VH-VL binders against q91z69r481to671. Designs and how they scored, part 1

All scores and structures are predictions.

Target 1, 191 residues: q91z69r481to671
Amino acid sequence: GRRNSHARHQDSGQVIPLIVESCIRFINLYGLQHQGIFRVSGSQVEVNDIKNSFERGENPLSDEQSNHDINSVAGVLKLYFRGLENPLFPKERFTDLISCIRIDNLYERALHIRKLLLTLPRSVLIVMRYLFAFLNHLSQYSDENMMDPYNLAICFGPTLMPVPEIQDQVSCQAHVNEIVKTIIIHHETIF
Positions, changes and structure headers below are counted from each chain's first letter, unless a header gives other numbers; Kabat numbers aren't used for antibody chains.
F, E and O stand for the ipSAE by ESMFold2-Fast, ESMFold2 and OpenDDE, each averaged over both directions (binder to target, target to binder). V2 = 0.75 x the mean of E and O + 0.25 x the DockQ between their complexes.
Where letters were taken out, [cut] stands.

## First folded at step 1 (VH-VL)

Design i1 (framework fv_ifabotuzumab)
Fold by ESMFold2-Fast, scan of step 1:
Structure i1 (fold): chain C 191 residues (1-191), chain A 124 residues (1-124), chain B 107 residues (1-107)
Amino acid sequence: as target 1 above (191 residues)
Amino acid sequence: QVQLVQSGAEVKKPGASVKVSCKASGYTFTGYYMNWVRQAPGQGLEWMGDINPNSGGTNYDEKFQGRVTMTRDTSISTAYMELSRLRSDDTAVYYCARDYYGSGSEDYYGMDVWGQGTTVTVSS
Amino acid sequence: DIQMTQSPSFLSASVGDRVTITCRASQGISSYLAWYQQKPEKAPKRLIYAASTLQSGVPSRFSGSGSGTEFTLTISSLQPEDFATYYCQQYNSYPYTFGQGTKLEIK
């Protein structure tokens, strides 16, 4: 096979996928105050070009003098998680996770979510800790970027924890968004 | 520099409980998970569980669930492992060991620093 | 639970020999594997983490390789201080599990 054909998670021995780490670093440097980040779409051409570059084993975001559109980089991060064969939140945990919305006390809810997530493989937990630490940090700039924890949960919920086809799509999506919002806000308690 | 110092040897009767301490120094106590691993005489290493000193959250091997309790005191950088309803087959050396849990890309370390061990003997 | 199996369980070797110990996981664990050395009546010492990364201060004669389910610890030129028991450990999934150990003895 083609050497360096992909920026492949775990095939190169890296725990955090290069595409995830590089997009998050880029956003931390240039995008924390960008209004509507993750909600506003980037250029589909640029999103695909960046994604394909990572898949070739290249890092198109390594240059700090990069002229890449911040919305395109944000779009790459979302596309990466959306494209996973197995969602970041495993489908086997969907019903257990969504049932946590029945817990009215938010700290108790966070503790139950923690108990469920800590049964996951370390490779999944490390990516979750990294992503949710970033989303929590990004939400601290909501006065400038207009993306509070709920707004970020709406953007990432369907991508990270897709509602199974056999479930009520509307009510379950609202619950997914609430669970993801809880994880963003209570990141310290959960991880 | 970085050290984990455990409490001294214990001799207990069947049915009693034992609480082993592990005092950390030379690093930020809340930045690392604390693991507990035991080793019966002439046997291999057996993982018991870990604790996140920052949150107090714990993970236990199901074999010890209901008998083990892991706690910590951040004011003195000390972790504790209490095992109750002791049996003769709980006779072992008990170790604490540090594992990094940062959210960065470099947080896959395993147990890099170990305590010296605490011998627990359960005999009638 | 992920079962870790080491081979061999016992190994006799001479100073200067190249020694290889293998570790097999019952499920894929990526590179979340560590190797430990334990001398009699001492705590274990980590030699290798992330399957192939050498712990600072550990002699370069030690090396680790592998990914997924098959892993190897190699000592390129055995020294007298290397006679010990060696353990692999996966930290991909709870509960964390150790191999049964490989006892390396003088021939």
Scores: ipSAE 0.000, ipTM 0.498, lowest interface PAE 14.8, mean pLDDT 85

Design i10 (framework fv_ifabotuzumab)
Fold by ESMFold2-Fast, scan of step 1:
Structure i10 (fold): chain C 191 residues (1-191), chain A 126 residues (1-126), chain B 107 residues (1-107)
Amino acid sequence: as target 1 above (191 residues)
Amino acid sequence: QVQLVQSGAEVKKPGASVKVSCKASGYTFTGYWMNWVRQAPGQGLEWMGDIYPGSGNTNYDEKFQGRVTMTRDTSISTAYMELSRLRSDDTAVYYCARDIVEYDWSDYYYYGMDVWGQGTTVTVSS
Amino acid sequence: DIQMTQSPSFLSASVGDRVTITCRASQGISDYLAWYQQKPEKAPKRLIYAASTLQSGVPSRFSGSGSGTEFTLTISSLQPEDFATYYCQQYDSYPWTFGQGTKLEIK
């Protein structure tokens, strides 16, 4: 059963947060071909409405006749990760993760990233696997949505792996984006 | 030879804290997860949490959250487990145990605890 | 949390006997199960991991089987050194949980 890990984790009660699962499901149904998704801003009013609904334990996206703006739903997903008290990629791993940029061979780089990420709590890894599988899938529609792995890395990098204030913000951000791009492209090798 | 050596027995009063050490040798300390498991007299094994010494990241069982702190010192290959606000039902033998994580092309696996420390007896009595 | 239940809790057997201990998980855990042997006043020793993989140095009379929710540890021909308490442990999901233990006693 190695290949059944996702289904197994669902069965074991290790579930994806509702807001993450619902936003990704919505985008998979309605947003895969939407040009500029995650780059184009949604309605701030709608983003706040959707976010507040989830915070009350409701699912505003469960309605099959939902007509929510796709950019607003995408904005909620980004806002969720940006608002985490502890970033999805822990700050303690920052230096080790960006040092992987020194590995020129992309497959070896992916293996080193995998080794680092597998030291994280299972709850974090489940969310990462789910998110990066989604981002990889979304990037396969880049001919229509104009969001290749690098474009998605630019949108999510600062949110998932914020550069510590003590570091050079500009150079480190470029490295973060490259690492996130590597994870999107090589997610099957990494997770 | 891979070995885990724990600190000696402790006797504590209710409300005190205890800090147990586990010194690793014979392998790359930062490359393997370290688990803490306890066993009350005549009872079964109870998992408390784990720590990855390479990063310091920890996972705790919810029942110990807020009372347990797991740390490490990589310069001396030693892991620590500190339990605060001790109660009589914290009387137990506390074990450290090394975990293995193996990679597969489609997934990763924890394979249980292959090397164990000798145990540290902690007695909490008034 | 995943609850692990062992059966029986106590087992009396003679040297040379075939003994079987079962372990049941409250939900599916695939093959993420290990078996441990613990002798009085000693730390546990891992015997089996991934439900059926024997740890190096463990005698071939020990074997494990099962997947999902039902698992079995078998000792094909009991030796005097095998009288101990046996524990199963799941590592599918945090927190890691152990069975209550099976004490194997000499008859």
Scores: ipSAE 0.000, ipTM 0.445, lowest interface PAE 14.4, mean pLDDT 85

Design i11 (framework fv_ifabotuzumab)
Fold by ESMFold2-Fast, scan of step 1:
Structure i11 (fold): chain C 191 residues (1-191), chain A 124 residues (1-124), chain B 107 residues (1-107)
Amino acid sequence: as target 1 above (191 residues)
Amino acid sequence: QVQLVQSGAEVKKPGASVKVSCKASGYTFTGYWMNWVRQAPGQGLEWMGDIYPGSGNTNYDEKFQGRVTMTRDTSISTAYMELSRLRSDDTAVYYCARELDYGGDSWEYGMDVWGQGTTVTVSS
Amino acid sequence: DIQMTQSPSFLSASVGDRVTITCRASQGISDYLAWYQQKPEKAPKRLIYAASTLQSGVPSRFSGSGSGTEFTLTISSLQPEDFATYYCQQYDSYPWTFGQGTKLEIK
């Protein structure tokens, strides 16, 4: 397994990695109503095949006749973020981000999260905006897919914002999930 | 230490209801699915349903739909499974089991931590 | 519902033996399969998930293989503590379903 390195320019001039764009596009077309999406694992073999195809610069999801398992495509997206050399939410911001949980008012909490995230590199913010807009949209189908914002936060939280080993794993994971949930719900305020 | 502790044995008459509890500790209760699985004497494992404590969302096996209700109380990290209109063939050990939504490996699903079981006997 | 069929239902073996248990799904489930071990009057214990990934703390003599509809659990060198009932379980689609179990007994 090769590291994730493939990226391409979007029509808007934004640079979203092909693997991220293609997986999200596929899920928007075929997976919005899929029960347990991101919760249920995909085929490890199929996920590796899809990931390897993207690493070769191919797009295995461009074939309209593709019968790829939606859970496998969802798994590729999660695996991509997990495989990043540095987590999408940098470890250096971990303590500041979870401290926002102390802000009881959710809108004020969102504004403080926004202030912290605006200090991140532009390339990171572009990917975050794209991902969280998608997660918010997916959560609007929770009546069908059973994945509300908190369910999506538990699926992505550990991957996007891993708890450092020196921290209390149980308590901090609860805070991570709540912060990620806040970002999904209030993504328009934050990005 | 992750633990699931279930309520004690129950003896019920046909037509009654039983409510089994499962108290979670050592992890974030609201972030993990809780499954309910039963096992009749000398028989195999049978999945009844699951609940996501963070939202209250439930999934039930069609065999139990209309008789089973799964709930949780996040203030005491406890999940409940209530089975109504009991029949003699509902006699079984009932287990709660945690399913890791994301365990650091995107493929880590299945039930990794189980309660000790609650024996429910339905007899006249 | 996806039906899970295990074979054999009963297996007698000696310490040090290599043992293989098979699980067949009525339709393709990719690798969305877990294996559990259950000792008398105890709760099941997860051994393997994603068909082949060993649970933390489970001895390396246990291994899983397969994809699609055919799966196997192998114990490479049986130990006394391995005599138990083994179950496969699919988590490809609701409802989750288990195989009927394989009881492994000492000769």
Scores: ipSAE 0.000, ipTM 0.462, lowest interface PAE 16.9, mean pLDDT 85

Design i2 (framework fv_ifabotuzumab)
Fold by ESMFold2-Fast, scan of step 1:
Structure i2 (fold): chain C 191 residues (1-191), chain A 122 residues (1-122), chain B 107 residues (1-107)
Amino acid sequence: as target 1 above (191 residues)
Amino acid sequence: QVQLVQSGAEVKKPGASVKVSCKASGYTFTGYYMNWVRQAPGQGLEWMGDINPNSGGTNYDEKFQGRVTMTRDTSISTAYMELSRLRSDDTAVYYCARGDYWESYDYGMDVWGQGTTVTVSS
Amino acid sequence: DIQMTQSPSFLSASVGDRVTITCRASQGISSYLAWYQQKPEKAPKRLIYAASTLQSGVPSRFSGSGSGTEFTLTISSLQPEDFATYYCQQYNSYPYTFGQGTKLEIK
């Protein structure tokens, strides 16, 4: 089953962090229809407990009998990406990525984003492909969960692609969210 | 010191539009969602929607969809709620309220504006 | 939509009384529930969030408990300034919804 699929994924030479794989798997099993997922806060105590467990090399989400709050698991995933020393979208690519906002045609914008992202290390691209496939899939349940691509972009944008201190914080954050939205919608074109 | 200050009372005819403002001070305006809640005379609280002032993204209650528009102006830390095609049953006090902080996992509507009375009568 | 039902809708009590107000959600909302106090002609004031976390500056006589679908607000020793209308509100799912309110009046 589901555990075996993760083991085979690892065996294929793909390296997705356990915390990312486990949180996404849990949400795919229990959270696709959960209203406000990623927007609604989880328990800070539970988020910290789950994160600390992963940092110890344990998997607190591996037990099918575990009864974790879905918003807490979602919070752990966001906290993981927020806490990266180097953001998932590298600071060195920020101005190039934001410049794609000038491309009015969304499909052409997606192709330009693809060209930029394909220059990144394979290890980063594998994590991006995995995350954005998940976010795209989750957004297809927006009738139930109320989280369309724009809503998910608002939740993840600042976390995945923080605005550098030297930039206009206000206008650039809106652009970040629009770029992230484009990546969620056009995931198949980009990755 | 965190404050939300709303625009003054409005009297409107049926069919008109009203635009209520909510000026924020004492915190990072773009860091927190802004909610709009109304209360008809003698009735309970009714959530209308929220806006992320950073992105401009909005979520509306379906009851108001098509009649409500929420916007913001980040240069003056002000949120707006415009309600069109007013009916007498839109007579209410309209409140803005500060919502979720995007980096926090335990946060709700903690600061409220003083309210704006909107009266719709012929 | 999640329906929030408060009981009682009206409560009469005396200063010094222990008062409890209950709030029921039509489906599970975990701990994503806030309690508000509203005095006549005033904006609501948040008392409690995350079901049981007391808002800074709110007197310790106020407490919240519950999770899932059943929640309670307790005032351990009612004071004159506590006579008001109380609302519960879920923020687990859009659209956010409020209970109908509980009016607490002096006996």
Scores: ipSAE 0.000, ipTM 0.449, lowest interface PAE 17.3, mean pLDDT 85

Design i3 (framework fv_ifabotuzumab)
Fold by ESMFold2-Fast, scan of step 1:
Structure i3 (fold): chain C 191 residues (1-191), chain A 123 residues (1-123), chain B 107 residues (1-107)
Amino acid sequence: as target 1 above (191 residues)
Amino acid sequence: QVQLVQSGAEVKKPGASVKVSCKASGYTFTGYYMNWVRQAPGQGLEWMGDINPNSGGTNYDEKFQGRVTMTRDTSISTAYMELSRLRSDDTAVYYCAREGDFWSGYDYGMDVWGQGTTVTVSS
Amino acid sequence: DIQMTQSPSFLSASVGDRVTITCRASQGISSYLAWYQQKPEKAPKRLIYAASTLQSGVPSRFSGSGSGTEFTLTISSLQPEDFATYYCQQYNSYPYTFGQGTKLEIK
């Protein structure tokens, strides 16, 4: 397909959940160089306060003067994905996605992951593209924030792609982390 | 001018196969997905599947899986839909329709349609 | 599969009337919904995409609204050429599905 940005459909009607967009925007403004972001826990009270505000239809992060702990905002983003009734990576695709680990060539692995993801609902794909573009960008600051693609994959893997209980939790979690890491690193190939 | 021109009407016996063609012109054939949609007499629209003309990758509705095959020939900008083991309830007008590629930032729904190919399955 | 249900299935109206057709998805489809107009023995014509974006060349009396599961097509002042069958279609997930259609006829 054509990738000329001026020829792209600019008014596609694609929607990112407000809580996801607002948390990512806040982190892009204040958190790119924050050490241990997503690994270090925020204030549980503040995480709940921010989450409850979004659930009431308010945006507690819209004010540019907002004084919120960056780790708490990061925690809200993780909690949102963890709390989804259906995980971002559907359980039905788990085995197919994990099987991509057998592809040794990382570029070919990324292309195969792309093919699998293209079968997902568009509403899921737009959120994935938005999230993984953010995680790739955040990882570019790993010298400052100490969160490379693997570290981010460890933080998000269990939340985005939970291992089914019938599977071996330890070995499958390692595979999930590798798949998520591949998606972060090869974001431009996949999305 | 963007145009999709389909092959002519077909009359087939039950158990036969039919292959409908859709020739594209006026745009980059490989830049858009091609959908196949059918409509039985007096009935609504039914999606059958799509093909990415660039890769040859296909998506089929489960009810047609095993009977439908979608292909394309990029050298002549033509898409094909072959339906096998025809039944009387396959009698319909079959349409090809162009759709934007999600990953290229085109997400328009089906903006250009062929004129339709009437397929009649009768003894 | 996502089921698309249109209301009403049949509508009788007069020229100049305001006409509203509703489309409901059995699960959330964000804004990935298109509306089509089909006249007898003709291919469908896209009127609206992304739930509310009007196709170039389509008269401004046509409008679309909604997101998630509830969508509406409105014709603000019905014209003689608008008597046709209208279909909604979701393109959020495979398989793509259409509503059953709304046939709009002269009263």
Scores: ipSAE 0.000, ipTM 0.532, lowest interface PAE 11.6, mean pLDDT 86

Design i4 (framework fv_ifabotuzumab)
Fold by ESMFold2-Fast, scan of step 1:
Structure i4 (fold): chain C 191 residues (1-191), chain A 123 residues (1-123), chain B 107 residues (1-107)
Amino acid sequence: as target 1 above (191 residues)
Amino acid sequence: QVQLVQSGAEVKKPGASVKVSCKASGYTFTGYYMNWVRQAPGQGLEWMGDINPNSGGTNYDEKFQGRVTMTRDTSISTAYMELSRLRSDDTAVYYCARDLYDSSGEWYGMDVWGQGTTVTVSS
Amino acid sequence: DIQMTQSPSFLSASVGDRVTITCRASQGISSYLAWYQQKPEKAPKRLIYAASTLQSGVPSRFSGSGSGTEFTLTISSLQPEDFATYYCQQYNSYPYTFGQGTKLEIK
């Protein structure tokens, strides 16, 4: 079968991958007010160490006395989505998704995006809802963290919805960022 | 009144194909995934796959990949499951069952089932 | 694939008994588990979804509990109509998988 490879090549028994759940939980506890979160890069050594720990079936973020850099934990979350064999937003849906940019009314755009996303496998939709609920919540702290929905869309857009090489990279990246921004802002309408 | 009504019993020879239908009524057909589950005589339940009636997108168990095809016709609120290259061990009751996806992004399992279609594969 | 294992595979009980059926997943499935009742020659009927939520119209003597990898179905006071085969099913990850079933029969 046509199973979602994201669910297949991770711990397929978990709805939300442990690495995703643990990183988001860590950021919710320690990172909501951190300026430039996801924009500022962490230590690549620490990012790789944390990622490798999760790949061994360990949870390096379960120790409350851990002194992990918040930017490194944020980097692990981004690297996880970037490293998926199939992007979270499937390449087959790319042109349909970015075409929603032509819908000027943001509520109608959100409804159209919802309709497209509902065609995706459940395992993908659960992860999307979890991630975008988190990003929406994080953006509510933008007065402290300086990361509004647009800033988060710039950080996550290329990772979640990579522009195919055959497309105009500059123009399409702007559209991807705007679609991702719409999903963050209108999360409650879409999921 | 929510109801799933399946086509009648089939008797097939090994190597043939069978196509079972499942007609939905009493709800918005495109709002629920349709699952196909089979049960061999005296055995447990085995999930075969599902289809999103809105998009036509399908998910199959790898065991059936290449032999199973799930389709739907939204104009008549009917889902179909076709199984080809039938073997004697495909003898089973085949069920369709709907599964809700709600606005919170949560799934609920299979709340409404068809009555079942008996498929017998014999020489 | 996630393997679902039920215990016991068969259970003999009397009317009025409290019975428990256990379902174990080979991997974590959060709360994405349903319980079904099936009588001979009939389609399965969903009793419980999301591990612990009772389906409308199902008697309150049925209850579900658990999360992650260990789940239980409990019937607090067994009635004659409860003698049936019970299946758990995970809907966390594709492919969806069922337990092997627990046949509950009269003692």
Scores: ipSAE 0.000, ipTM 0.441, lowest interface PAE 19.5, mean pLDDT 85

Design i5 (framework fv_ifabotuzumab)
Fold by ESMFold2-Fast, scan of step 1:
Structure i5 (fold): chain C 191 residues (1-191), chain A 123 residues (1-123), chain B 107 residues (1-107)
Amino acid sequence: as target 1 above (191 residues)
Amino acid sequence: QVQLVQSGAEVKKPGASVKVSCKASGYTFTGYYMNWVRQAPGQGLEWMGDINPNSGGTNYDEKFQGRVTMTRDTSISTAYMELSRLRSDDTAVYYCARSEDYLDYWGYGMDVWGQGTTVTVSS
Amino acid sequence: DIQMTQSPSFLSASVGDRVTITCRASQGISSYLAWYQQKPEKAPKRLIYAASTLQSGVPSRFSGSGSGTEFTLTISSLQPEDFATYYCQQYNSYPYTFGQGTKLEIK
């Protein structure tokens, strides 16, 4: 129509968005052993169709007999996080998070990351905990799916923690990937 | 001064095997994947596979699976590609080429190439 | 396997011309695309990676654009040293695949 309703959850505090929960559930059921998941692109048409369906208040992934390409569902999840007006990792925390790369001991690095993340709103932390628990679990199937924690960090890093334009893009992207990798591996320590 | 230096030209008979070397210098050898790409005379580029020098893990294109073996020796920063049961249509220039690894940065294509090794398979 | 198709396969142009080469992927590859230049009897040289990022040391007359399935390489003002064969390559998924190449020759 002339006026399109804003299709989002009214619960802004502690609720996992339906699109995030549904995509993760679908991948847990059908995609844990899928080679190259999140790296291999799905159909852009199908990705947009699935996302638009969620925005209309439908759940295209609730039908057990639906024939959705797993790479398209994975693409929807990445597109959702990429499309956030405020990145999941707030821009004001970028410098503090990247500085953790100087901590050589990975456990101490995880503790410092945890300390920084605990300053974030609970609504953000709940989504982070849910996402990173999923990514950690998915990475445990890396022998089959070929997506270890670093491979997943490369797929999600630029989306979750974008490098500011003023920074050296290549060096900072490597640091982002390493920080995100640390969070995937040490999610139980961090969350 | 990042360089990849390959072994010299080879002439082989059908059914033989060839082993090409690629010596890396000027960077951390284990920090980058090593790719092997070939080019038959007058033809385009064909990716054969890659090796992670840190782990020794390999990925091969299906058409070379069972005939190709990629290895490395980290003590001398050298990668190897061995192709067995050679056919006349294996006549090509074989290149090694570096790509970004998971330890630093991953998946930007191949930024440094060896000079190429000509392999001629003739009866 | 992802099939990469370049257009045109052969291009004749003059110094100073704007030249465009297109590359189409058979399925979505996001921005995981590189462009290479190859001169006779030489190894390929990477010009562009991540679809649009210029390799250090490559002249600014070269640019790349596109995402998903359609990509372009543009040379804004062709120079004598630019006559070569150009290849696109996807690195989104294994096996990595190249386009068939575009041979750019003097008119």
Scores: ipSAE 0.000, ipTM 0.446, lowest interface PAE 18.2, mean pLDDT 85

Design i6 (framework fv_ifabotuzumab)
Fold by ESMFold2-Fast, scan of step 1:
Structure i6 (fold): chain C 191 residues (1-191), chain A 125 residues (1-125), chain B 107 residues (1-107)
Amino acid sequence: as target 1 above (191 residues)
Amino acid sequence: QVQLVQSGAEVKKPGASVKVSCKASGYTFTGYWMNWVRQAPGQGLEWMGDIYPGSGNTNYDEKFQGRVTMTRDTSISTAYMELSRLRSDDTAVYYCARGYDEYSYGLDYYGMDVWGQGTTVTVSS
Amino acid sequence: DIQMTQSPSFLSASVGDRVTITCRASQGISDYLAWYQQKPEKAPKRLIYAASTLQSGVPSRFSGSGSGTEFTLTISSLQPEDFATYYCQQYDSYPWTFGQGTKLEIK
């Protein structure tokens, strides 16, 4: 999505949505070694409270006394992307993106994905680069958190790149997870 | 002071290749995209591509894909643009220009704030 | 590719005039637009980015406005040094594309 849904006003001096930046900052400080992060559900009450606070223009994660549950903060980040009017990976690119699974060489697959993503609006690419750099970094702690790139792709794939109703849900979901995994692993090649 | 200094004018025959250099100074070379833009005599500006010197990643306009190669040498803060299989309609002034990033971890783009002086490339038989 | 169309292609004006140049994108580009000034035999100079943010050192008589598909560059009181060619450029998606240019010449 262009405009509004995840673009910041330029007077703020930032281009990443506050809710995305704040959740990622919090997880970088407190959640890198947390087992099952993004897989384990947080408190739905706390998730809704945090999300509603951001929607009111507040930053509930800026409080130095704040002891929010890490799984709840992770849940807010996932909920934000799920709630976008247009998915982060546009539906118009779905077929082209999943077709990249047919490229057996992972480096060539990454280059082809890159070519497709570079046609997307800059506002979308900025958020993608920020998110996938974070997911790659988080996956480097997989010995402690048990969340490798594939595990993170399973958690984020359906949210970032939903399978259209007209497609085979089971087969396409496996492809979505592999594409998202490739982007996490090869984010430096792609972005 | 931020400055981009380009190599001198070139005269080439059709079918030859040309390699233009752009030496950066006054900033962290690996932190900003470097764009290449050309301008044919009496015509407008045409974007050719860019390179991120920190990684070597490139983006090319499809019109030049297969003929253009952008590289860099981080040890001397210099970017290069090589255009092969030259035609008479490649006659132009070639500019390098820094992609300014005021925010976003040095990986974003906000237009081109500093430009080289230009390199005239003439392709004629 | 996003097509950028500038209007007018040529503009004759006098010192002291208020001048307006329009740039139209073939699709929505939010505020990801820059304006450049180019004098004869010289490299372009960035005047404005993010549609309305004036580059440091550029005179305040220059201003930019607009979002989405319609953008405007305004010079509130034209000075002799402002006679030049002006270009808009979108940076919403690759490839970056420029308008065809507006040549501002003395009346």
Scores: ipSAE 0.000, ipTM 0.548, lowest interface PAE 12.3, mean pLDDT 86

